# Designs tried in a protein design chat: VHH binders against Actin patches distal protein 1 (APD1). Part 34

Target 1, 316 residues: Actin patches distal protein 1 (APD1), of Saccharomyces cerevisiae (p38281)
Amino acid sequence: MAFLNIFKQKRGDEASQLSAKGREEISQSIKICKSDDAANEHSCSGDCKTEIEEGEQAFAKLKIEHETPLLNSSKTPKIHFVVPTSQIDWQHDACLEDPKSVQYKISQWCDKNSAKFSNVGTGKTLNCAVSSLPKDIMDIDVMRGTKNNVLILPYFIWLNDLRSDDVEATLDGLVPDLLDENISREKLLETRPNVAVARERAFVFICSHTTRDKRCGITAPYLKKVFDSKLQEHGLYRDNSDYRAEGVKIAFVNHVGGHKFAANVQIYLRNPNTLIWLGRVTPTIVPSIVEHLIVPEEPTLPFPEKVRCIKKYQSW
Short names: E, the ipSAE of ESMFold2; O, the ipSAE of OpenDDE; V2, 0.75 times the mean of E and O plus 0.25 times the DockQ between their complexes.

## First folded at step 14 (VHH; framework vhh_8cml_1)

Design q2 (from q1 with S61A; at its last look DockQ between E and O 0.75; V2 from the best seeds 0.00; counts 0 for: pae E 2.5 > 2)
Fold by OpenDDE, look of step 14:
Structure q2 (fold): chain B 316 residues (1-316), chain A 126 residues (1-126)
Amino acid sequence: as target 1 above (316 residues)
Amino acid sequence: EVQLVESGGGLVQPGGSLRLSCAASGFTFSNYAMGWFRQAPGQEREFVALISWTGETTYYADSAKGRFTISRDNAKNTVYLQMNSLKPEDTGVYFCAADLYYYWGDYSNPDEYDYWGQGTQVTVSS
């Protein structure tokens, strides 16, 4: 009984960190759940409960910062390039480890072009991340890092077979098109044979960059387990070999900033096209996130006080 | 060993100018955004400016905008802060810092930076 009370107290404190103005800001992008509704949907069946308990025990041993308000502690991506690596951890400099790699070239391009696109489109940043998404292990160039498929969010498209040497030329053409509201997805797909639609209803990225911060490394696997379990209940779970449409991909990503707010979770919803970036995510709240934010056709946001940034993008 | 060594600080009159330098060693300088922070006596360390690893992108605190210019020379592993129109409120220890993941936008948070210099004193006084 005493353990539940400590969690309630901490929640109360966090909730108080979100101002009325902040709540209003969030509400512009997504409907916020009623507090009672969010609390009632923390249940999961079977092994999920055990996973939550184990996770919470692990989380309790970690030093997580709870004093700083989370809202607007991160910037909303204009474009988020996600590169598959099949890894769950990376070197300290992750995307910059290999200058010949696709992720390196993309990162370089993002840096060089950030100013150019600063006032174009929705969002603020051009970012490249590496992820635990599966890479093609049968392709030697992919294994060498000189070629890869790249997930482009929030546009929910794959850029297939991108070579490092072609990154600049490719993105010089593609990114302006993506940011042009007059260019439809259909037209983009028609004109670019190497672009394909991502069929997932959502992507969930959990920071797991252990080399950067152990808290991320410790928290990420526990969260993923709970996500996976809950998604399985709804038939939305997809492993790396499951290519069925309308599923949810849970993947690990490298550093996203704000390790002190571990765990960091980025949720991209395809419909509505929305990014919800959460900090201080714990295993206990994951079921509610899935039930309210991911599963419904009309998503609602539980625990708005955990939002680091949120953005509704144009439907594309 | 990673080192960031600041220089160029000193005493200057209001309206004067200083150019700070930070020489980096012991890490791949070109992979890091470089930032400047300052700390006035009894105050928290505050963000001043950041320059991306390629030098193509810069960010400034509102207090620095229009007066300060951050630049870098990757060949020399050095970042600079040109400070013009200095004010007494600009007084403090200025720190150079390296940030690998600046692009997520939390560049004003000292906790995101990987390496720090020891700082150089800037005093603006009549």
Scores: ipSAE 0.789, ipTM 0.896, lowest interface PAE 0.7, mean pLDDT 92
Fold by ESMFold2, look of step 14:
Structure q2 (fold): chain B 316 residues (1-316), chain A 126 residues (1-126)
Amino acid sequence: as target 1 above (316 residues)
Amino acid sequence: EVQLVESGGGLVQPGGSLRLSCAASGFTFSNYAMGWFRQAPGQEREFVALISWTGETTYYADSAKGRFTISRDNAKNTVYLQMNSLKPEDTGVYFCAADLYYYWGDYSNPDEYDYWGQGTQVTVSS
């Protein structure tokens, strides 16, 4: 296949970076694809083929670090707060650009409370990010930055109508309940009218923060186009106006560390509840990621050498 | 222009103390976690300590715990490292570093830091 030869993924060199112990570590969270399946790239039809070709040309002009092993180059969250901004780029200090904002107050809360939860729950850190997910610009308090809805992963819930003045009190109550294995999702939802289920089967976040690093800004749109096209083939694509359940939402996020490992992609699967954070993602490998990791009920991981971190969370 | 300028290094006998300072300019200091790394001759830079942007949380390498204290003064845009009970193994060049996204990455990995100082020499010998 001439097309595959031209854009063939450099599998052998990158694959050798992952140690046997690293591979065993990953296998505790997800089954790894057989090598032949991962190396045999999946077909992509129509506009998707063109988008891969254009993306690979743009990606080839970038200086991406390929020598450092990726595994454990990032930390898994206990909680990842994702704040809608309807933007694809932000000031350098993204969450911290406006001290009165919801995302600033969440970031501050996370920093002040990180040690308090070090012995509880699954994952290592409390994190806040901003995203291209839509916000309600018709609400004056949302426009001022003092109110928003907040996506909370890996719990697949929305915390709605959160005011910046209320962040501390709200999270002081909510986070201990989220981290308590004895409190069911049903009980938590029953007692908190401003918390709702996120209905997506998965979220895919692509770093797009151009102000921090142009590599992210250049790569992110090409990756989104290929993800979108491939998900549409499976009937799983959900744009911002599509409220059908069980689909996949793709959004851009601010800087997630490791720009030299561009492109960075964080994938949250609802069931089995798993975070897979990938680095050095290229358009050519996106179809295999969709076909093996996102579409099947029983996901498998095609490119374990691209994992920066991975965590399987408890059912909740 | 971002600048981190270390000072306070010098020669000290085993068991002695030093206080390092790092003055910052050219960025919003209060938004950044601040860290210290050190490099002995012929070795890679190693993590020593980090203080979070609010100042509420500190992290230490095992070799530094109980002997070193990191602190910050946001009014002076300065981070400090108080080093007590110094040992010959502590000898090296000490670097100040700044990291906006310490909570996403491995704060002990020097590649995760946005800005670096030029370093100050610490020598612990008889």
Scores: ipSAE 0.498, ipTM 0.802, lowest interface PAE 2.5, mean pLDDT 86
ESMFold2 (binder alone), look of step 14: mean pLDDT 85; pTM 0.867

Design q3 (from q1 with Y103V; at its last look DockQ between E and O 0.89; V2 from the best seeds 0.00; counts 0 for: pae E 2.3 > 2)
Fold by OpenDDE, look of step 14:
Structure q3 (fold): chain B 316 residues (1-316), chain A 126 residues (1-126)
Amino acid sequence: as target 1 above (316 residues)
Amino acid sequence: EVQLVESGGGLVQPGGSLRLSCAASGFTFSNYAMGWFRQAPGQEREFVALISWTGETTYYSDSAKGRFTISRDNAKNTVYLQMNSLKPEDTGVYFCAADLYYVWGDYSNPDEYDYWGQGTQVTVSS
């Protein structure tokens, strides 16, 4: 009984941090759940409950900052490049660790071209992240980091077999096309054989960068377990060998800023094409996130006070 | 050991100019965005400027825009802040800071920066 009260108190405090104006801002991108509805969907079956409990115990030992309002504490990406590494932790500089790597080249390209595209398209930043998504371990060039598949969000496309040496030339052509509203997905696919559609319903990225911050390393696995369990209940779980469409991929990513707001979770919905970036995510609220935000055809957002940034993009 | 060492501060008259330097060591300088912050007495530390890894992207506070220029030399592991048309309100301790992940968060938030210098005093007074 005391544990539930502490959670309610913390929630009350956090909820007070979101202003009416902030709530309105969020509501322009996504419908907000009623408070009662969000609270009622915290249930999960079987092992999920145990996972939540264990996770909460671990979370209780961590120092998470609860005073700072979260809304607009992060920037919405214009394009988010996600590179598979099959790793759950990385060196401190993550994408910049190996100058010969695809992620390094993409990161450099993003930096060089940020100003050029600052006023083009929706969103603000060009970013590259590394992720726990599986890389092709049978390809020596992939293992060397000089070739890789790259997930491009929010466009839900894969750029396949991208080589480090070709990153600049490839992105110089591809990115303008992506940002051009007059270029359809179909046309893009027709003109670029190395581009494929990501068939996932959603991508969920959890910061797990332990080397950067131990809180992320500790929290991420617990959240993933609960996400996985809940998604399994709905038939939306996909392991690395499951290529069925309309699933949800849960992956770890390197540091995304705001480590003091652990755990950080980025949720990309394909339909509607929307990014929801959450901070201070706890195991207890994950079921509600899945039930209201991910599973329904018309998503609604539980716990708007946890939003760091939100963006609805054009349908792709 | 990571070090950021600021220099170039001093006393200047209103309308004058200063060039601050920050020498970095102990980390891969070219992997970090570099920023300048300032702190006036009794005030909170505030963002002044940021320059990206390659120097291709810069950000400025509203107060700095048009007067200050941030630049970097990766070969020298140094970031600079050219300050022109200085005003009394520009008085404060100026800090150099390094940020690896500036693109994701609010680069005006000092909590996002990884490394900090000790600061250099800038005083604008008649």
Scores: ipSAE 0.489, ipTM 0.780, lowest interface PAE 1.5, mean pLDDT 91
Fold by ESMFold2, look of step 14:
Structure q3 (fold): chain B 316 residues (1-316), chain A 126 residues (1-126)
Amino acid sequence: as target 1 above (316 residues)
Amino acid sequence: EVQLVESGGGLVQPGGSLRLSCAASGFTFSNYAMGWFRQAPGQEREFVALISWTGETTYYSDSAKGRFTISRDNAKNTVYLQMNSLKPEDTGVYFCAADLYYVWGDYSNPDEYDYWGQGTQVTVSS
């Protein structure tokens, strides 16, 4: 009785942090759910329900900041390079630890070239991250970190077999073409045999970088379990060996700033091509996120007060 | 152990110049963006300037733009702030800070920084 009223009152208080102007800003990128739809509970079966309960107990022990409004607390990428490592945690300076690595070279390229592209394309920044996405552990150069495949968002493409020594030349050619609104996907793929379309309808990245902040390390596994369970219910779950198209990939990613707003979740939808970065994500709200934002071909956003930043990208 | 040690502060007349230095140790300096903040008594820390880890990009507050120049020397693990045309309102303690992921968030927000120095006093007085 009192229990249910407490949850409704808390949601109402957090929702009041989002101004009418902020809500209008978000609505330019995505349709916001009606309050009835967002408040509808979505059940989980089997282990999902216990995963939510266990996750909520773990979250309750953490100091997560709830008073600062989230909107515009992060920047939207123009291009987000995601490097597979098969790891869920990294040393403190993750991408930059090894100067010979693919992710170091990409990060260096991004920093050196950010001003060059400041007035083209959609989004603000050039970013590189490492992730739990799988790498080929049977390839010596991949294990040394000097060769890898790289996911490029929001373009939903893979740049395959990229050697660290080739990063500068490859990105000097590829990135201008990606940002040129007059170059079609077909044209780009025709001339670049190492570039392939990513098969997923969406990617979901959960910050897991425990070495940077234990709140990320504690929260991320609980969230992934609930995401995986809900996606399995819809036939959209894809493990590392499942290459079927149109699924959703859930992966861990290194530090993305705003640890006090844990858990941080970056969601890339392919169509409509949109980034939604959420903070303060809890296991309880994951089913609604999956049902309204990820599963439908026409997504709606259930918790606009949890948006750190959002961007609908201009199509090719 | 990470250390950021500021130096070069002091007393200067309005219109004068100072050059602050921040020596870094205990982390890979060349991987971090480096920033300067200042704090007057009873006030919050205020962003002054940031230089990216490659040195290719700089940012300045409105009050610093045109008067201050941030630079770095990765061989010496040192970041500098050249302050010209100093005014009494520039008085305060100047802090050096380091941020690995500055591009994701608001680099002018002190909460986004990984490491901080203890500060050096700058006083601009007639």
Scores: ipSAE 0.527, ipTM 0.810, lowest interface PAE 2.3, mean pLDDT 87
ESMFold2 (binder alone), look of step 14: mean pLDDT 85; pTM 0.867

Design q4 (from q1 with Y103I; at its last look DockQ between E and O 0.85; V2 from the best seeds 0.00; counts 0 for: pae E 4.1 > 2)
Fold by OpenDDE, look of step 14:
Structure q4 (fold): chain B 316 residues (1-316), chain A 126 residues (1-126)
Amino acid sequence: as target 1 above (316 residues)
Amino acid sequence: EVQLVESGGGLVQPGGSLRLSCAASGFTFSNYAMGWFRQAPGQEREFVALISWTGETTYYSDSAKGRFTISRDNAKNTVYLQMNSLKPEDTGVYFCAADLYYIWGDYSNPDEYDYWGQGTQVTVSS
């Protein structure tokens, strides 16, 4: 009983951090669910409960900052490049570890072109992340890092077989097209044979960058377990060998800023095309996130006080 | 060991100019965005300017815009802040800072920066 009270108290404190104006801002991108609804659907069946309990015990040992308001503590990406590595941890500088790698080249391209596209399209930043998404281990160039598939969000497309040496030329052409509202997805697909549609309903990225912050390394696996369990209940879970459409992929990513707000979770919904970036995510609230935000055709946002940034993009 | 060492601070008259330097060591300088912050007595540390990894992108505070120029030399592991048309309100300790992930968060937030210098004093006084 005492543990539940501590959680309620912390939640009350966090909820007070979101102003009316902030709530209104969030509501422009997504409908906020009623507080009572968010609290009631914490029901996880069977093993999921145990996972939540274990996770909460682990989380209780961590020092997480709870005083700073989260809203607008991060920037919304214009384009988020996600590179598969099959890893769950990386060096401190992750994407920049290997200058010959696709992620390095993309990162450099993003850096060089950020100013150029600052006023073009929806969102603010061009970002590259490495992820635990599976890389092709049968391809030697992929294993060397000089070739890879790249997930491009929020457009829900794959850029396949991208080589490091071709990154600049490829992105110089592709990114302007993506940011041009007059270019349809169909046209893009027709003109670019290496571009394919991501068939996932949603992508969930959890920061797990242990080398940078132990809190991320500790929290991420617990959250993933609960996400996986809950998604399984709804038939939305996909392992690396499951290529069925309309699933949800849960992946680890390198550091995304805001260590003190662990755990950081980025949720990309395909429909509506929306990014929800959450901080201070705990195992207890994951079921509610799945039930209200991911599973429904009309998503609603539980725990708006945990939003770091949110953006609804154009349907694509 | 990671080190950021600021230099170039001093006393200058209103309307004068200073050039600050920050020499970096102990990390891959070219992988980090570099920023300048300042702190006046009794005030919070405030963002002044940031330059991206390659130097192609820069950000400035409203107070710095049009007067200050941030630049970097990756071969020398050094970031610079050229300050022109200095005003008394520019007085404070100027800090150099490194940020690997500036693109995700608020680059004006000191908490996002990985490494910090000890600072150099800038005094603008008649």
Scores: ipSAE 0.721, ipTM 0.870, lowest interface PAE 0.8, mean pLDDT 92
Fold by ESMFold2, look of step 14:
Structure q4 (fold): chain B 316 residues (1-316), chain A 126 residues (1-126)
Amino acid sequence: as target 1 above (316 residues)
Amino acid sequence: EVQLVESGGGLVQPGGSLRLSCAASGFTFSNYAMGWFRQAPGQEREFVALISWTGETTYYSDSAKGRFTISRDNAKNTVYLQMNSLKPEDTGVYFCAADLYYIWGDYSNPDEYDYWGQGTQVTVSS
């Protein structure tokens, strides 16, 4: 016979769902805030306070799941291709709407090549998403969907003027170079004139895919208002016409899984190069996220119980 | 109207084989990853296998690896599960499921799937 120790684990609230092992796993990628610091140091005034109150009223009407622990409910990407569409909602199969499109070809390439790169680099998956990032509506090939610029994370680069017919050949060359530890960013940029460094210090993607689940469509705009307001206070907000470097871009993205854990927010920090994917984000906690995770040069993570997945990449 | 219709279940002796089929209609089959789950009485649905939308990648549960093979025929809008070396613990209702975004989430979690079939019974008994 074997005897099992019985330990009473805290249950019944979200913070207690994160085990000591889970907390240790997260700490390998980022320093976790002390609880006093997360809760006590930030206020929101004026329009920001009103935006939080309105957002919380909208969130209160939604059936959001709060009992399932979030950690490891999603996979970290090895490479995340983000395609501008100037849209905030898409068909149910967003990247696959149009077989001639750049995002369709990238998605197809990712699926066909996932096994080839399974043991190389940091992270697990090759992914493509569409986003509200602006596309060049003055370019007829962009309007047709057969040409676009593509953001490539966590590398913080743009692959410009990519034609859908060229996706396979381009990615067959580019992706091995990105994953090769012996090829520097400088060398890659020198040999590839269509690759440029992204100007932002961070990207924040909020799932807005209403066609997949109305909870995402309802929550995302309220969340963006609070992020925008708080980033404006720090001079880090960049709308689509603001090209100043070192800002933060907030954009909407298509379905990321786990709609019952709305709102889903993916945060890419350039330095230290880190993906933090959060679930159950509410307007009330956004100021703390901005103040602790996004603004400081040395970020700390409030609310580690909201992490779906996290990965620290080599700085690039 | 989206439909997933499983067939090929039945009674088989331990060590035997079955081939399950799932015919799909009402959606663009070639855009979806296709999976198989099973459910024993009183238990949650358990992941068995997944095949990507292009057919180039497959995933298996630990219990299925080496014994089961998932495949698809996009011309027939059909996914298959070849089950060899069947064991009594393989007994259950087998469900076909479709998922567009499996690569973002946990493909072993049934909540990640968009569409489900009605199931077909597999019984492995002497």
Scores: ipSAE 0.342, ipTM 0.729, lowest interface PAE 4.1, mean pLDDT 86
ESMFold2 (binder alone), look of step 14: mean pLDDT 85; pTM 0.864

Design q5 (from q1 with Y101E; at its last look DockQ between E and O 0.87; V2 from the best seeds 0.00; counts 0 for: pae E 3.9 > 2)
Fold by OpenDDE, look of step 14:
Structure q5 (fold): chain B 316 residues (1-316), chain A 126 residues (1-126)
Amino acid sequence: as target 1 above (316 residues)
Amino acid sequence: EVQLVESGGGLVQPGGSLRLSCAASGFTFSNYAMGWFRQAPGQEREFVALISWTGETTYYSDSAKGRFTISRDNAKNTVYLQMNSLKPEDTGVYFCAADLEYYWGDYSNPDEYDYWGQGTQVTVSS
């Protein structure tokens, strides 16, 4: 009983951090759940409950900052390149570790072109992340890092078989097209044979970069377990060998900033095309996130006070 | 050991100019965005400017815009801040800072930076 009270108190404190103006801002991108509804959907059956309990115990031992308002503590991506590595942790420099790698080249490209596209399209940043998404272990060039598939969000497309040496030329052409509202997805797909549609309903990225911050390393696995369990209940779980459409992929990512707000979770919804970036995510609230934000055709946002940034993009 | 060492601070008259330098060591300099912060006495540390990895992207605070220029030399592991048209309100300790992933968060937030220098004093006074 005492543990539940501590959680309620912390939640009350966090909720007070979101101003009316902030709430209105969030509401422009997504409908906010009623407080009572968000609280009632915390139920997880069987093993999921145990996972939540274990996770909460682990979380309780961590120092998480709870005083700073989260809204607008991060920037909304214009384009988020996600590179599969099959890893759950990375070196401190992550994307910049290997100059010959696809992620390195993309990162450099993003840096060089950030100013050029600053006023083009929706969002603010060009970003590259590494992820626990599976890489093709049968391809020697992929294993060497000089070739890879790249997930491009929020456009929900894969750029397949991208080579490091071709990154600049490829992105010089592709990114302007993506940012041009007059270019349809169909046209893009027709003109670029190496581009394919991501069939997932949503992508969930959890920061797990342990080398940068132990809190992320500790929290991420617990959250993933609860997400997986809850998604399984709804038939939305997909393992690395399950290629069925309309599933949800949960993956770990490298540092996303704001480690003091661990855990950080980025949720990309395909429909509506929306990014919800959350901080201070705990195992207890994951079921509600799944039930209200991911599962429904009309998503609603539980715990708006946990939003670091949110953006509704054009349907694509 | 990671080190950021600021230099170039001093006393200058209003309207004058200073060029700050920050020499970096102990990490891969070219992998980090570099920023300048300043802190006036009794005030919070505030963002001044940031330059990206390659130097192709820069950000400035409103107070710095049009007067300050941030630049870097990756071959020398050094970031610079050219400050022109200095005002008394520019007085403070100027800090150099390194940020590996400046693109995710608010680059104006000191908490996002990985490494910090000890700072150099800038005083603008008649």
Scores: ipSAE 0.467, ipTM 0.766, lowest interface PAE 1.6, mean pLDDT 91
Fold by ESMFold2, look of step 14:
Structure q5 (fold): chain B 316 residues (1-316), chain A 126 residues (1-126)
Amino acid sequence: as target 1 above (316 residues)
Amino acid sequence: EVQLVESGGGLVQPGGSLRLSCAASGFTFSNYAMGWFRQAPGQEREFVALISWTGETTYYSDSAKGRFTISRDNAKNTVYLQMNSLKPEDTGVYFCAADLEYYWGDYSNPDEYDYWGQGTQVTVSS
C-alpha cells in the first residue's frame, strides 16, 4: 500500500496544477473520467503486480520534475513518420545517424517542407521518429538502412518498401493527398499500391532513448512490461510476430523532448482518431490508462493532469 | 566541451543595424536548429528567431519580423542575426541556443533548448 499512498499524495499535488481552463481544453478532445472513477485503481495481479512494484522501486530513485504544469509542453504532429529499427536505443541524433538512411531522408523532407503545409491539415508539425518496431533483417537493403516500411500516424497507414532515394518524390505526392480533406482513405489506397492500412486499433510509444536521457531508458522497460501484461488480460497484446488485427502495439521510440517529465508515452487511438501524449507516467497508473483510455470503444481519460498535448484528428 | 560564443553586440543608435554571430563547437552543428533569445533586465528570456538545421525554414517573433534575419553557415559552425531598424525596446542581452528536437516542443520556450551561449549585450540608445 506504500506505493498507492505515495501515488495518491503526489497525484493530489500534481492534479491541482491543471486549471479549469486547461481541463476544458482537454475535454474538447476526449471525455475526462469522473474523479471517483480515477480513484478506483484497476486491479493487477500475478506478473503485473510484481512488475508494478519493481518499476515503482526503480522510479523512486529518479529525479523527475513535478512542479511544472504539463499541458501544452509539446506540439501535436500533423504527420508522425515512425521508422522501424528493431532497436531500443540510438545515438544522440537518432534519425540523423546515417545520411543514406530512410529516416534521415524523411527528417530532411520534413524540415524542408514544414512551412509549405503550415496552414493545412490538423496538427502543427511534420515529425520523424525511429522505433523498436521490427524491420525485415532478411532484406539486404533494409539492413543497409536504404529501404524500409514506414508507419504514418495519425493516418494509421504503412508506406511499404520505401527506398531512401525515393523519399522526396514519394512524400511530395503522398503528403498533400493525406492533408487534403477531399481525398478519402479509399481513394488514396486505390491509387497507391505501396500504402496499406495498419491492423492495430492503437499504438503506444514509450520513450526509451537511454543515450539521450537515462531516465527514459530506465523507465521504459518497466512501463512496457505493465502495459503488455494488462493488454494480455484483454487479448489485445501483439508482439512483433503477431499480425492479428485490432490489437494494440507497444513500442519504444527515440527521445521526444521533455526529459524532465519522464516517462513520456504517446498514445494513438485509431477510432476516435486521437493522440494523447502523457508525461510523468508511472507503472502504478498504467492499468487505469489501459482500462479507461485504450480498451473501451468510447475512451475516457483518467489523469488529465498528465497530458502534455492532445489532438482529436478529423476522421479519415 | 560544448560551447556557443556570441559576438557582435554593442551600442547602436535607434534605426541602426547590428550583426550578431554565434560560433559553435563541441557538437554536430549541422544537426541542430539554432535560435536567438534576448533578455532585458528583470525580464525573462524571450524568443527572437530560429533557423532549422538545414537552413530551409526560419521563424521570427512578432517584434523581429521584417527587421531581423537569421542565417547560418554550416561550414563555419556559425549562426548569425542581422538586426536592422533597431529600437530602444530591442535592448538586452542576446543569447544563442541550440535545439535538436524543436519539432516536438515549443521553439519559443527557452526550456526546450539543449545548449546556450553566455550572451552579448545590445544597447539601443540615443
Scores: ipSAE 0.342, ipTM 0.712, lowest interface PAE 3.9, mean pLDDT 87
ESMFold2 (binder alone), look of step 14: mean pLDDT 86; pTM 0.879

